# VH-VL binders against q9nrl2r1430to1533, part 31

Target 1, 104 residues: q9nrl2r1430to1533
Amino acid sequence: GGVHELSAFEQLVVELVRHDDSWPFLKLVSKIQVPDYYDIIKKPIALNIIREKVNKCEYKLASEFIDDIELMFSNCFEYNPRNTSEAKAGTRLQAFFHIQAQKL

## First folded at step 2 (VH-VL)

Design p42 (framework fv_pamlectabart)
Fold by ESMFold2-Fast, scan of step 2:
Structure p42 (fold): chain C 104 residues (1-104), chain A 123 residues (1-123), chain B 107 residues (1-107)
Amino acid sequence: as target 1 above (104 residues)
Amino acid sequence: EVQLVESGGGLVQPGGSLRLSCAASGFTFDDYWISWVRQAPGKGLVWVGEINPDSSYINYAPSLKDKFTISRDNAKNTLYLQMNSLRAEDTAVYYCARDKGYSSLWEGYFDYWGQGTLVTVSS
Amino acid sequence: EIVMTQSPATLSVSPGERATLSCKASQSVGSYVAWYQQKPGQAPRALIYGASTRATGIPARFSGSGSGTEFTLTISSLQSEDFAVYYCQQYHNYPYTFGAGTKLELK
């Protein structure tokens, strides 16, 4: 295989998933675990959904991909108080994303 | 009929290397994420790592990242585990297990398992 | 990593009885918990995923419940073939982690 095996968006999602701080973002928040989440968050999203969209070629522009990643972080900060482990993980992962997104 | 068949296990001396194979049949192999899971004799299950359909994404248990390499050959419907710098603590039955998720969407739990292949690290 | 703690380590029961097995996560894993059955000399068999959904072909006597950090596997009327080791697994976070298992043995 080679460089053609990974799209730029797929490579970035892979980098995010591999990051130690990706744990709050890997899958959609459970309604059982957090029953009020879906009352507060109108557009839930997670890395597994974003990766599916990348592999189905649903992003026509880099801005659409970036918007979905930023929505994921926005949801985290909207729901989780700043002093939570989720919000701290989100802050670090978002900073990492901004550095990696420069490669797009 | 979904089948996963591991092979390549055996006795290996400490510091040695070994490559395990997992032959898949009865399903479209290149549509699935596949994991390696190991089990020391009389002990519980320990996840080793996983690989996506096109090999562009491979995840490892952090403690095993430097020692183990997962790869696959979709033309041969075969998954591999390259094991280097083996120690007595690596003695286990090694299972390949199919992730329930399909294509780009992985789940992380396993619907079908192979029968396992025993690796014994001893002098 | 998330630690999965199963209790009891061994449960002695008779056929026809109800067995209840516990699994606790060191931090919340939502509903991302699976249960597996393993008999001596055999590979694990998937029983439950998503904390409460039965895998294909699994008898109705097996049920799962729980969310967050506390999960339970219940076998409502034990059959002779149910004596095995049962493992819970979280798949919320990397690395995926398993409990140490509960051995279900004949009383």
Scores: ipSAE 0.007, ipTM 0.587, lowest interface PAE 12.5, mean pLDDT 86

Design p43 (framework fv_pamlectabart)
Fold by ESMFold2-Fast, scan of step 2:
Structure p43 (fold): chain C 104 residues (1-104), chain A 123 residues (1-123), chain B 107 residues (1-107)
Amino acid sequence: as target 1 above (104 residues)
Amino acid sequence: EVQLVESGGGLVQPGGSLRLSCAASGFTFDDYWISWVRQAPGKGLVWVGEINPDSSYINYAPSLKDKFTISRDNAKNTLYLQMNSLRAEDTAVYYCASEYYHSGKFDNWFDPWGQGTLVTVSS
Amino acid sequence: EIVMTQSPATLSVSPGERATLSCKASQSVGSYVAWYQQKPGQAPRALIYGASTRATGIPARFSGSGSGTEFTLTISSLQSEDFAVYYCQQYHNYPYTFGAGTKLELK
């Protein structure tokens, strides 16, 4: 085994996961805990899925990676009222993402 | 008083396995990301990996991820490093070290550090 | 991964002098650099973080500076207890990486 070079996408996903406001986004929303989520959100996604796609080289363009991250935030704001902990975390993490994406 | 104490080091044969422990006291262990860092005799520091408070995310140095597993038991305030398929180049003092991380601010510098536990891999 | 290069490998100085240690990153790491002191048989001790902020309990004679790719640790009015190995570390990018160290020794 050789040393693996990390992509810009991998670096950014790792930094998003490490952010305190990542907790609503680490894994797919539980159908048991939130039964109506999948009735409202038709394209669910989470950071663990995005990271898996990065590691498997499934993003052909930077725009595809950015689209998946933005979909994740869009889903958050669609489902969660603005005064919830989830929506507030999403707002802060999205702002952080926009700053970090400038490095991309 | 904040303290980290490593244990479990010793002499192990090539190809063997070993589990290191890091016992935390004097702080809310459950709130902190914690890292393992190793140092070969007479050499510099090499980051091994880190684990977040609830074990939902674990990052490893890319060259070491297939060999090492990090876990934690918050009820026991203890961090673990499982080491498999050990080779002579894994001989090092292994430190656990606490990170500071919060609210979009990456303060992933290390303080405090444990005193380290020596792992020697030889026949 | 980002490579941190420290120079010189060894610096020979006398007590009371000023020591200047350099650390260079292979790409920009902003101000996300920490410095550690390590004495034989001991764990590293954090000195500086965020390139220029002293860690708790660190004497004022230790100062850090730099941003981007070039960083410096300065020890003014060197004391006998300051003879040790010094490491820089970047924490801007995963994986975290350390320099190979600068050994500060008595002239």
Scores: ipSAE 0.005, ipTM 0.589, lowest interface PAE 13.1, mean pLDDT 85

Design p44 (framework fv_pamlectabart)
Fold by ESMFold2-Fast, scan of step 2:
Structure p44 (fold): chain C 104 residues (1-104), chain A 123 residues (1-123), chain B 107 residues (1-107)
Amino acid sequence: as target 1 above (104 residues)
Amino acid sequence: EVQLVESGGGLVQPGGSLRLSCAASGFTFDDYWISWVRQAPGKGLVWVGEINPDSSYINYAPSLKDKFTISRDNAKNTLYLQMNSLRAEDTAVYYCARGGDYIRTSYEYFQHWGQGTLVTVSS
Amino acid sequence: EIVMTQSPATLSVSPGERATLSCKASQSVGSYVAWYQQKPGQAPRALIYGASTRATGIPARFSGSGSGTEFTLTISSLQSEDFAVYYCQQYHNYPYTFGAGTKLELK
């Protein structure tokens, strides 16, 4: 293809970013504001990092893209107790992701 | 064991206001999102709204947002529902309900329910 | 809002029979569906969450299945205590919505 091709991954990341429940996932967790996060979470990731990887064509397989999105949700549920706003947003956004991923 | 006990229901005239309480015991109250759900006599269940542990997020059914206010007092292990401008259509048993214990998919389903408190709006 | 449609409205069955209850969502809700049992004068009791996972203490005769828009609650070998109203609920999108219920009654 051409320079005007849009990746399916870019479209999916944009839909995730636009979702009301994306707020915990837009950027990496601040070490200053949440000092113990990086002691618990060994592979931090966020939507801005995933989008950058998509733009640089770093995902060779759809499974690699899906793995990074699932890692993001897994980190959320590992760090945040189930009864937090973050974990709740993560649960809904993950469900939305599973539906949208079917379009791939 | 988890218990939720609603109170504050009763007979109210149209246009009136009422505040319901839900007293929680048997779990760490300030760890859970808690919802209000109502059921009109002989009808189905209708979600009213929910509140997160620290009250920074409160979500309502869009049709009820301007009528109801949800709050909580974690020091008292109590959830509240303030109801204003009540109409006959608001007649229902009001339940408080707590989410489940599984992290990834289930804390929005209602694992534990109170017995409910009846609100009757009639002249 | 997402509309949950339950069918049939009433199902007449005998003890020992199999009951199959349907729940359809107006839009995909993934697997974020719960089922509740309600007996007259009582609060709802959680049976199933995540479309197919039994809540703690729920007998194995209750099973859930489905994903996307079509969901089923199955009660095998019905017991007398199972005659009640059953509600499905989606918790995928705000507002959370319930079906109108299926009443399971003695034939």
Scores: ipSAE 0.007, ipTM 0.577, lowest interface PAE 14.0, mean pLDDT 85

Design p45 (framework fv_pamlectabart)
Fold by ESMFold2-Fast, scan of step 2:
Structure p45 (fold): chain C 104 residues (1-104), chain A 126 residues (1-126), chain B 107 residues (1-107)
Amino acid sequence: as target 1 above (104 residues)
Amino acid sequence: EVQLVESGGGLVQPGGSLRLSCAASGFTFDDYWISWVRQAPGKGLVWVGEINPDSSYINYAPSLKDKFTISRDNAKNTLYLQMNSLRAEDTAVYYCARDLSTYGKGYEDYYGMDVWGQGTLVTVSS
Amino acid sequence: EIVMTQSPATLSVSPGERATLSCKASQSVGSYVAWYQQKPGQAPRALIYGASTRATGIPARFSGSGSGTEFTLTISSLQSEDFAVYYCQQYHNYPYTFGAGTKLELK
């Protein structure tokens, strides 16, 4: 992937961060506050980590970027029951992401 | 010991510019995000912005983005705040603070702002 | 932006008493709330992070609790050096926001 793809990733991450439903995804889940999270979730990730990877040019392909975003949603649905505010926010944000990712 | 020291404050005319510095010692400066926070006389704390270890990522409070620029020189262990088009409402004590609010090397949790400088006063007046 | 509302604005108490300070967020911030103490002419001092974890060197009489939108800072058996302004801050969403502060004053 090239510079064009990296610019698209930056814009998409900014739009995700600004979305009303981004709150469960802005930062890694606290190990101290939610200690069982890291026993269940083997590959933690959050939007701030993904943004840093984009800025360091660590994504070589659009598929790698998409995989990290999808991992973030997958982790949300694995840990949080469907009736939680976190899971509901994740469902709406993932739908928004799928529409925006069509541009990639 | 871990320490942050601000400098560069003073009296400036409306419309003027000023550059603040924050000197770090006692820790590996280039492993940490650092924030600027300001406090107007008799008022509360207002977050200005933050910068990551390698300067590839800088976040600003939306109301301040167009007039302030945050930068850092890791070789000098120093953080900067360039302030342009200053107005009376920018009069405040400006603090730098070590920022553990975002993912960093070796952090098991997010700590907010754990170490603060003593601040430097900026007065915008005719 | 997320608005942090602290109450009361001023709390008058005597040494040896218990003080409870409230902080409310306009939307959920999880447990990403810190508390700071500030004395006149001084920089803020970190007290609590993650809503309930004491910062290094902070006395056990300080404790924090809460999650989501409602948070409290409790100071048991107040000492003379505890009379100061206390700020809560959310670091869940950008921009990071502080409450307006609660001033703890001598009765």
Scores: ipSAE 0.008, ipTM 0.591, lowest interface PAE 11.0, mean pLDDT 86

Design p46 (framework fv_pamlectabart)
Fold by ESMFold2-Fast, scan of step 2:
Structure p46 (fold): chain C 104 residues (1-104), chain A 120 residues (1-120), chain B 107 residues (1-107)
Amino acid sequence: as target 1 above (104 residues)
Amino acid sequence: EVQLVESGGGLVQPGGSLRLSCAASGFTFDDYWISWVRQAPGKGLVWVGEINPDSSYINYAPSLKDKFTISRDNAKNTLYLQMNSLRAEDTAVYYCARHYESGRTLYDYWGQGTLVTVSS
Amino acid sequence: EIVMTQSPATLSVSPGERATLSCKASQSVGSYVAWYQQKPGQAPRALIYGASTRATGIPARFSGSGSGTEFTLTISSLQSEDFAVYYCQQYHNYPYTFGAGTKLELK
């Protein structure tokens, strides 16, 4: 992918970061604060990592970018029961992402 | 001590309505989600639904969503289950059970249950 | 909905023996499985949450293990008070679902 694809991915990541429900996803989960997270989640990812990959042009296809965002949500729902604030935020942000991703 | 005490069960005819209560004491009620769980005589446990501390999220088992309503009054430390359009299949002991919002200590305390019998 | 399958339906054992109870989820539920003990005429009693963490006051002979789709409750040396019905429950996805129970009975 070219500059057009990078610009589209960057714009979408910025929209996700600015969303009120992005707070559980901004940075990797702290091992000190949540010690069992990395025993359960084998492929951790967060918006700061995805944004860095976008800025370094590491996504060659839109599908690779979408896969990383979906992995982020999948990790959220695997670790956090549906009744948690994290899972509720994830559900709303994922719905927002699906609408915005139609632009890709 | 932590206590949850259900009340309001009894005999009701098919098509009828009934409101159950769950009175909480010994803990900060509005720090906890509370679920209703039912158990038909001689059968297993079936989740009915749950409500979060501020009532902004109320989730139901899909088969019960249209006839049951869960609510709570934090000032009274009381949870409610409004049951409408009751049928014989709703005959069960109804339990309330608490869990902290983090979800990892699910249903650490249960009430004793209240029996609802739907019969003509 | 996620189906929780418990096996065996009935387990006949003697005091002092080891009991192993199985619970399988139809799809991954992470570690979000709880185990409950229920005696006749009583409310369920919490034993294990998060697949492997003992609830407060639960004797060390009770242990839980597993993740994803396969979970086990083990009672390492059965006491007479342990003969009861045991239920597993997933609390990862709505609706929350319970297994049908395993009845632990005296041989």
Scores: ipSAE 0.006, ipTM 0.590, lowest interface PAE 12.2, mean pLDDT 86

Design p5 (framework fv_pamlectabart)
Fold by ESMFold2-Fast, scan of step 2:
Structure p5 (fold): chain C 104 residues (1-104), chain A 122 residues (1-122), chain B 107 residues (1-107)
Amino acid sequence: as target 1 above (104 residues)
Amino acid sequence: EVQLVESGGGLVQPGGSLRLSCAASGFTFSSYWISWVRQAPGKGLVWVGEINPDSSTINYAPSLKDKFTISRDNAKNTLYLQMNSLRAEDTAVYYCASPYDSRGYLYEFDYWGQGTLVTVSS
Amino acid sequence: EIVMTQSPATLSVSPGERATLSCKASQSVSSNVAWYQQKPGQAPRALIYGASTRATGIPARFSGSGSGTEFTLTISSLQSEDFAVYYCQQYNNWPLTFGAGTKLELK
């Protein structure tokens, strides 16, 4: 892993952020607005945190980056019932991610 | 009459790869979400993942996401599970399973294949 | 992930009796629970979906109830073919999760 690897991660995060279905994932869920979220989700994460980790060069392997993105989706599906707009957005965004991740 | 028939199981060495197939008949396969479910000897059922009709959406159990790839060929009415980096804990009977209603986001598994046994051992 | 806890692990009963099997979800799954029967060497067979709706061809002696976190499968007037392992499953949230099973055995 080099500069090209870091650029690829940043480009993919930017594409995820710009996707219409990114709205549930842009930032961490508020404890005040959703009090039970952190009782259920033990490893919270969001796209802004992942982007910060990319900028700090904390991902040494593509697998580590992919693991954090998949954790984000896993948290969404664990907390949100399958028929919610959040879960449906997550399903579509995850499919988009899997296609784009083939470039890594 | 709906039939799902799994194949491709067998003995594989740790670190190896294997591809399972599930041949579907008796229903409009191309319209259904289909799942893979596994069961280790003497243990309970564990959901592996699911794939939508056009392959645009594939969901995996979080613990299995980097090990397995689900795909389908609607022209052949066949579902696939590509299994890589296999370890002893992947030893199980692998089932393909489908819901009764093709439209459902929420579904139970009404139709199951007979399963195919994968044994990961030296 | 949502954990499904089944109790008891084993239930010993005689033909003609009533069996009650319990399933508890670690968080609300609404009514999105299914029950399956599995006999040795066979694939699972769907019994109940939506917590209380019998699948096609399932005898009336099988009934399901519950919502939220507490679910029950009841088998009235047990027949010899009913001795099997029973699994509950939630399909409310991903990943889909199953209970560890309740083995119904002859007393």
Scores: ipSAE 0.000, ipTM 0.618, lowest interface PAE 12.8, mean pLDDT 87

Design p6 (framework fv_pamlectabart)
Fold by ESMFold2-Fast, scan of step 2:
Structure p6 (fold): chain C 104 residues (1-104), chain A 122 residues (1-122), chain B 107 residues (1-107)
Amino acid sequence: as target 1 above (104 residues)
Amino acid sequence: EVQLVESGGGLVQPGGSLRLSCAASGFTFSSYWISWVRQAPGKGLVWVGEINPDSSTINYAPSLKDKFTISRDNAKNTLYLQMNSLRAEDTAVYYCARDHSEGYFRGSYDYWGQGTLVTVSS
Amino acid sequence: EIVMTQSPATLSVSPGERATLSCKASQSVSSNVAWYQQKPGQAPRALIYGASTRATGIPARFSGSGSGTEFTLTISSLQSEDFAVYYCQQYNNWPLTFGAGTKLELK
C-alpha cells in the first residue's frame, strides 16, 4: 500500500483504541496475570503492536492489516470464555471494526 | 412457541455440495446467535460453527472452516449452512441450535431443531 | 481443544432410583457447562446451563452441580421418560465441545 492506505489504517486503529470496548486489546496479555495464555495462543497480538506496525509501514496491503485485527479478535474468542467481559467486549468491538473496515 | 426447522439434507456423492436451511419462528430471530451442530449415526454431538445476530462474526470448528460457510437472512428468519467438498465423514444429522439470550450463557443452547440427515455415499 | 469425558458410558437403573452422571473437563471451564437430554430419533433437549441452572420447563428432579473440571448431573426419583442419552457440553473455550454421552437404560 500507499500513503493514503496507511493514513486510513492509523485513523482506524485510533478509533479502535478510543472505543469503550478496547480495554482487553490495548496491550499484550500479561504472563504474570494470565500464565497459561501463551501456551494456548501461539500468535499473540494487540492494538499497540498493530499500531507500531502501521507506523513502521509494515502493511503493504489492506488485507494484511485486516488479517492482524481479525487475528486479535480470534485470539480473544479462543482464550476467553464466551460469557466473560473480555469476550463480550471483543464481540462489540469486532462489529464496530467490520463497519469501519468497509472504508478500506 | 419457539421453532427451528432444518431442511435440505439428502444423499450426495463424495466431493459434492449441499446447502442446508434452518427456518426459525416464534421469536425475534435477528436477536440471537445460532449454531450448527452435527451428529454422525450412533455418535455424539459435534459443534460445526456459529453466527451472531448481524452476521459480523462467524466462528467455525477448525477442521471445517475451509469447506463450510454459515450465513443468515434476518428478513426471512432463515439460517444457512453451505457445505462443499463433502466426504463420508460428513455423514450426520445436522441441527440448528439457538444460543441462550443472556450473554453470560452464550454458547449454551436453549432450543434445537429436529435435524436434517446428510448422507455422503456413492 | 477441551476434551469432555463422561462416565459411566451406560448406567442401568430402575424407576424411582437416583441417577448420578459425571462429566470431567481436561482443563478448567469455570461454571460454563450445559447438559442435554436426547431420546432416540429426537433432537437434544436443554436441561441445565451455567452448571446448575435448570432450563425453562425442566422438572426439579434434574439438578446440576460442579465447577472447574468436575461436573455432575443428578436425576432424583427417576421417571420412565428419563431413559435417554445425556450429554455435557463446555462453552468456556472455542471450539465448543461435548462429552461422548451417558446412556441411561432400564434395568
Scores: ipSAE 0.000, ipTM 0.575, lowest interface PAE 15.3, mean pLDDT 87
Fold by OpenDDE, second read of step 3:
Structure p6 (fold): chain C 104 residues (1-104), chain A 122 residues (1-122), chain B 107 residues (1-107)
Amino acid sequence: as target 1 above (104 residues)
Amino acid sequence: EVQLVESGGGLVQPGGSLRLSCAASGFTFSSYWISWVRQAPGKGLVWVGEINPDSSTINYAPSLKDKFTISRDNAKNTLYLQMNSLRAEDTAVYYCARDHSEGYFRGSYDYWGQGTLVTVSS
Amino acid sequence: EIVMTQSPATLSVSPGERATLSCKASQSVSSNVAWYQQKPGQAPRALIYGASTRATGIPARFSGSGSGTEFTLTISSLQSEDFAVYYCQQYNNWPLTFGAGTKLELK
């Protein structure tokens, strides 16, 4: 991706982080608080990890960036019952993301 | 051995308040979701609410959200239920129940306390 | 909220016989259903998670099945200690909800 695309990724991550429903996704799940999480979720990811990858220019295609974001939501929905606070937050944030991603 | 012990139940007048406690032992309390479930005499189980390990997420049954408050003190391995504006229909045995916490079974309960009876009556 | 309907309300069965308890959800709850046993004066005890997974220490005569909206708890050969009230619970949607219970009594 070009400088413009990287800037777009950075901006989108900032918007995701600032969103009210970002709290389940800001950082990786704690092994201490959720001991079995990493036995279930094999590809853990969070917004801080994605932000780091953006900063390091690891995303060459928008599809790669989108895939990581979708993975983040997928993990949430896999681990949490559908209408938990986490899942509800994820649903709203994902909808927001899908709208913003159309601009990429 | 996992143990949950409720306390604080008793007789209270309508409109009164009561604070229940649930003392946990035999496991890492701060790693588990935990819930309150109540059971009116001769009736079924009714979910009251749940709280996550760091108290960042608390969910209530819709009908109880305004008068019940769930909290926890992980340093004391204790769960609390503050009940205000109590009515006769709040009369029940109140259980604390440990969430299974395994991803596939999150929202189900693997251990229950013996419960504490709350009676709301004039 | 999702309503869990258990049937029958009371089931009379003889020792050694098969007992089949039904639980129906008002909408799909996938496999996110648990079953609990409660004896008089005691706290509930977990039997089944995820519709079909037995809890630790639960005898093999207890089995759960179903997905979506139809769930069943089966006791293949009733023992004297199995007479109790059984509750199903969904944890697919907030708020979490229980069925009204089935009382399994001695015939």
Scores: ipSAE 0.006, ipTM 0.676, lowest interface PAE 9.6, mean pLDDT 92

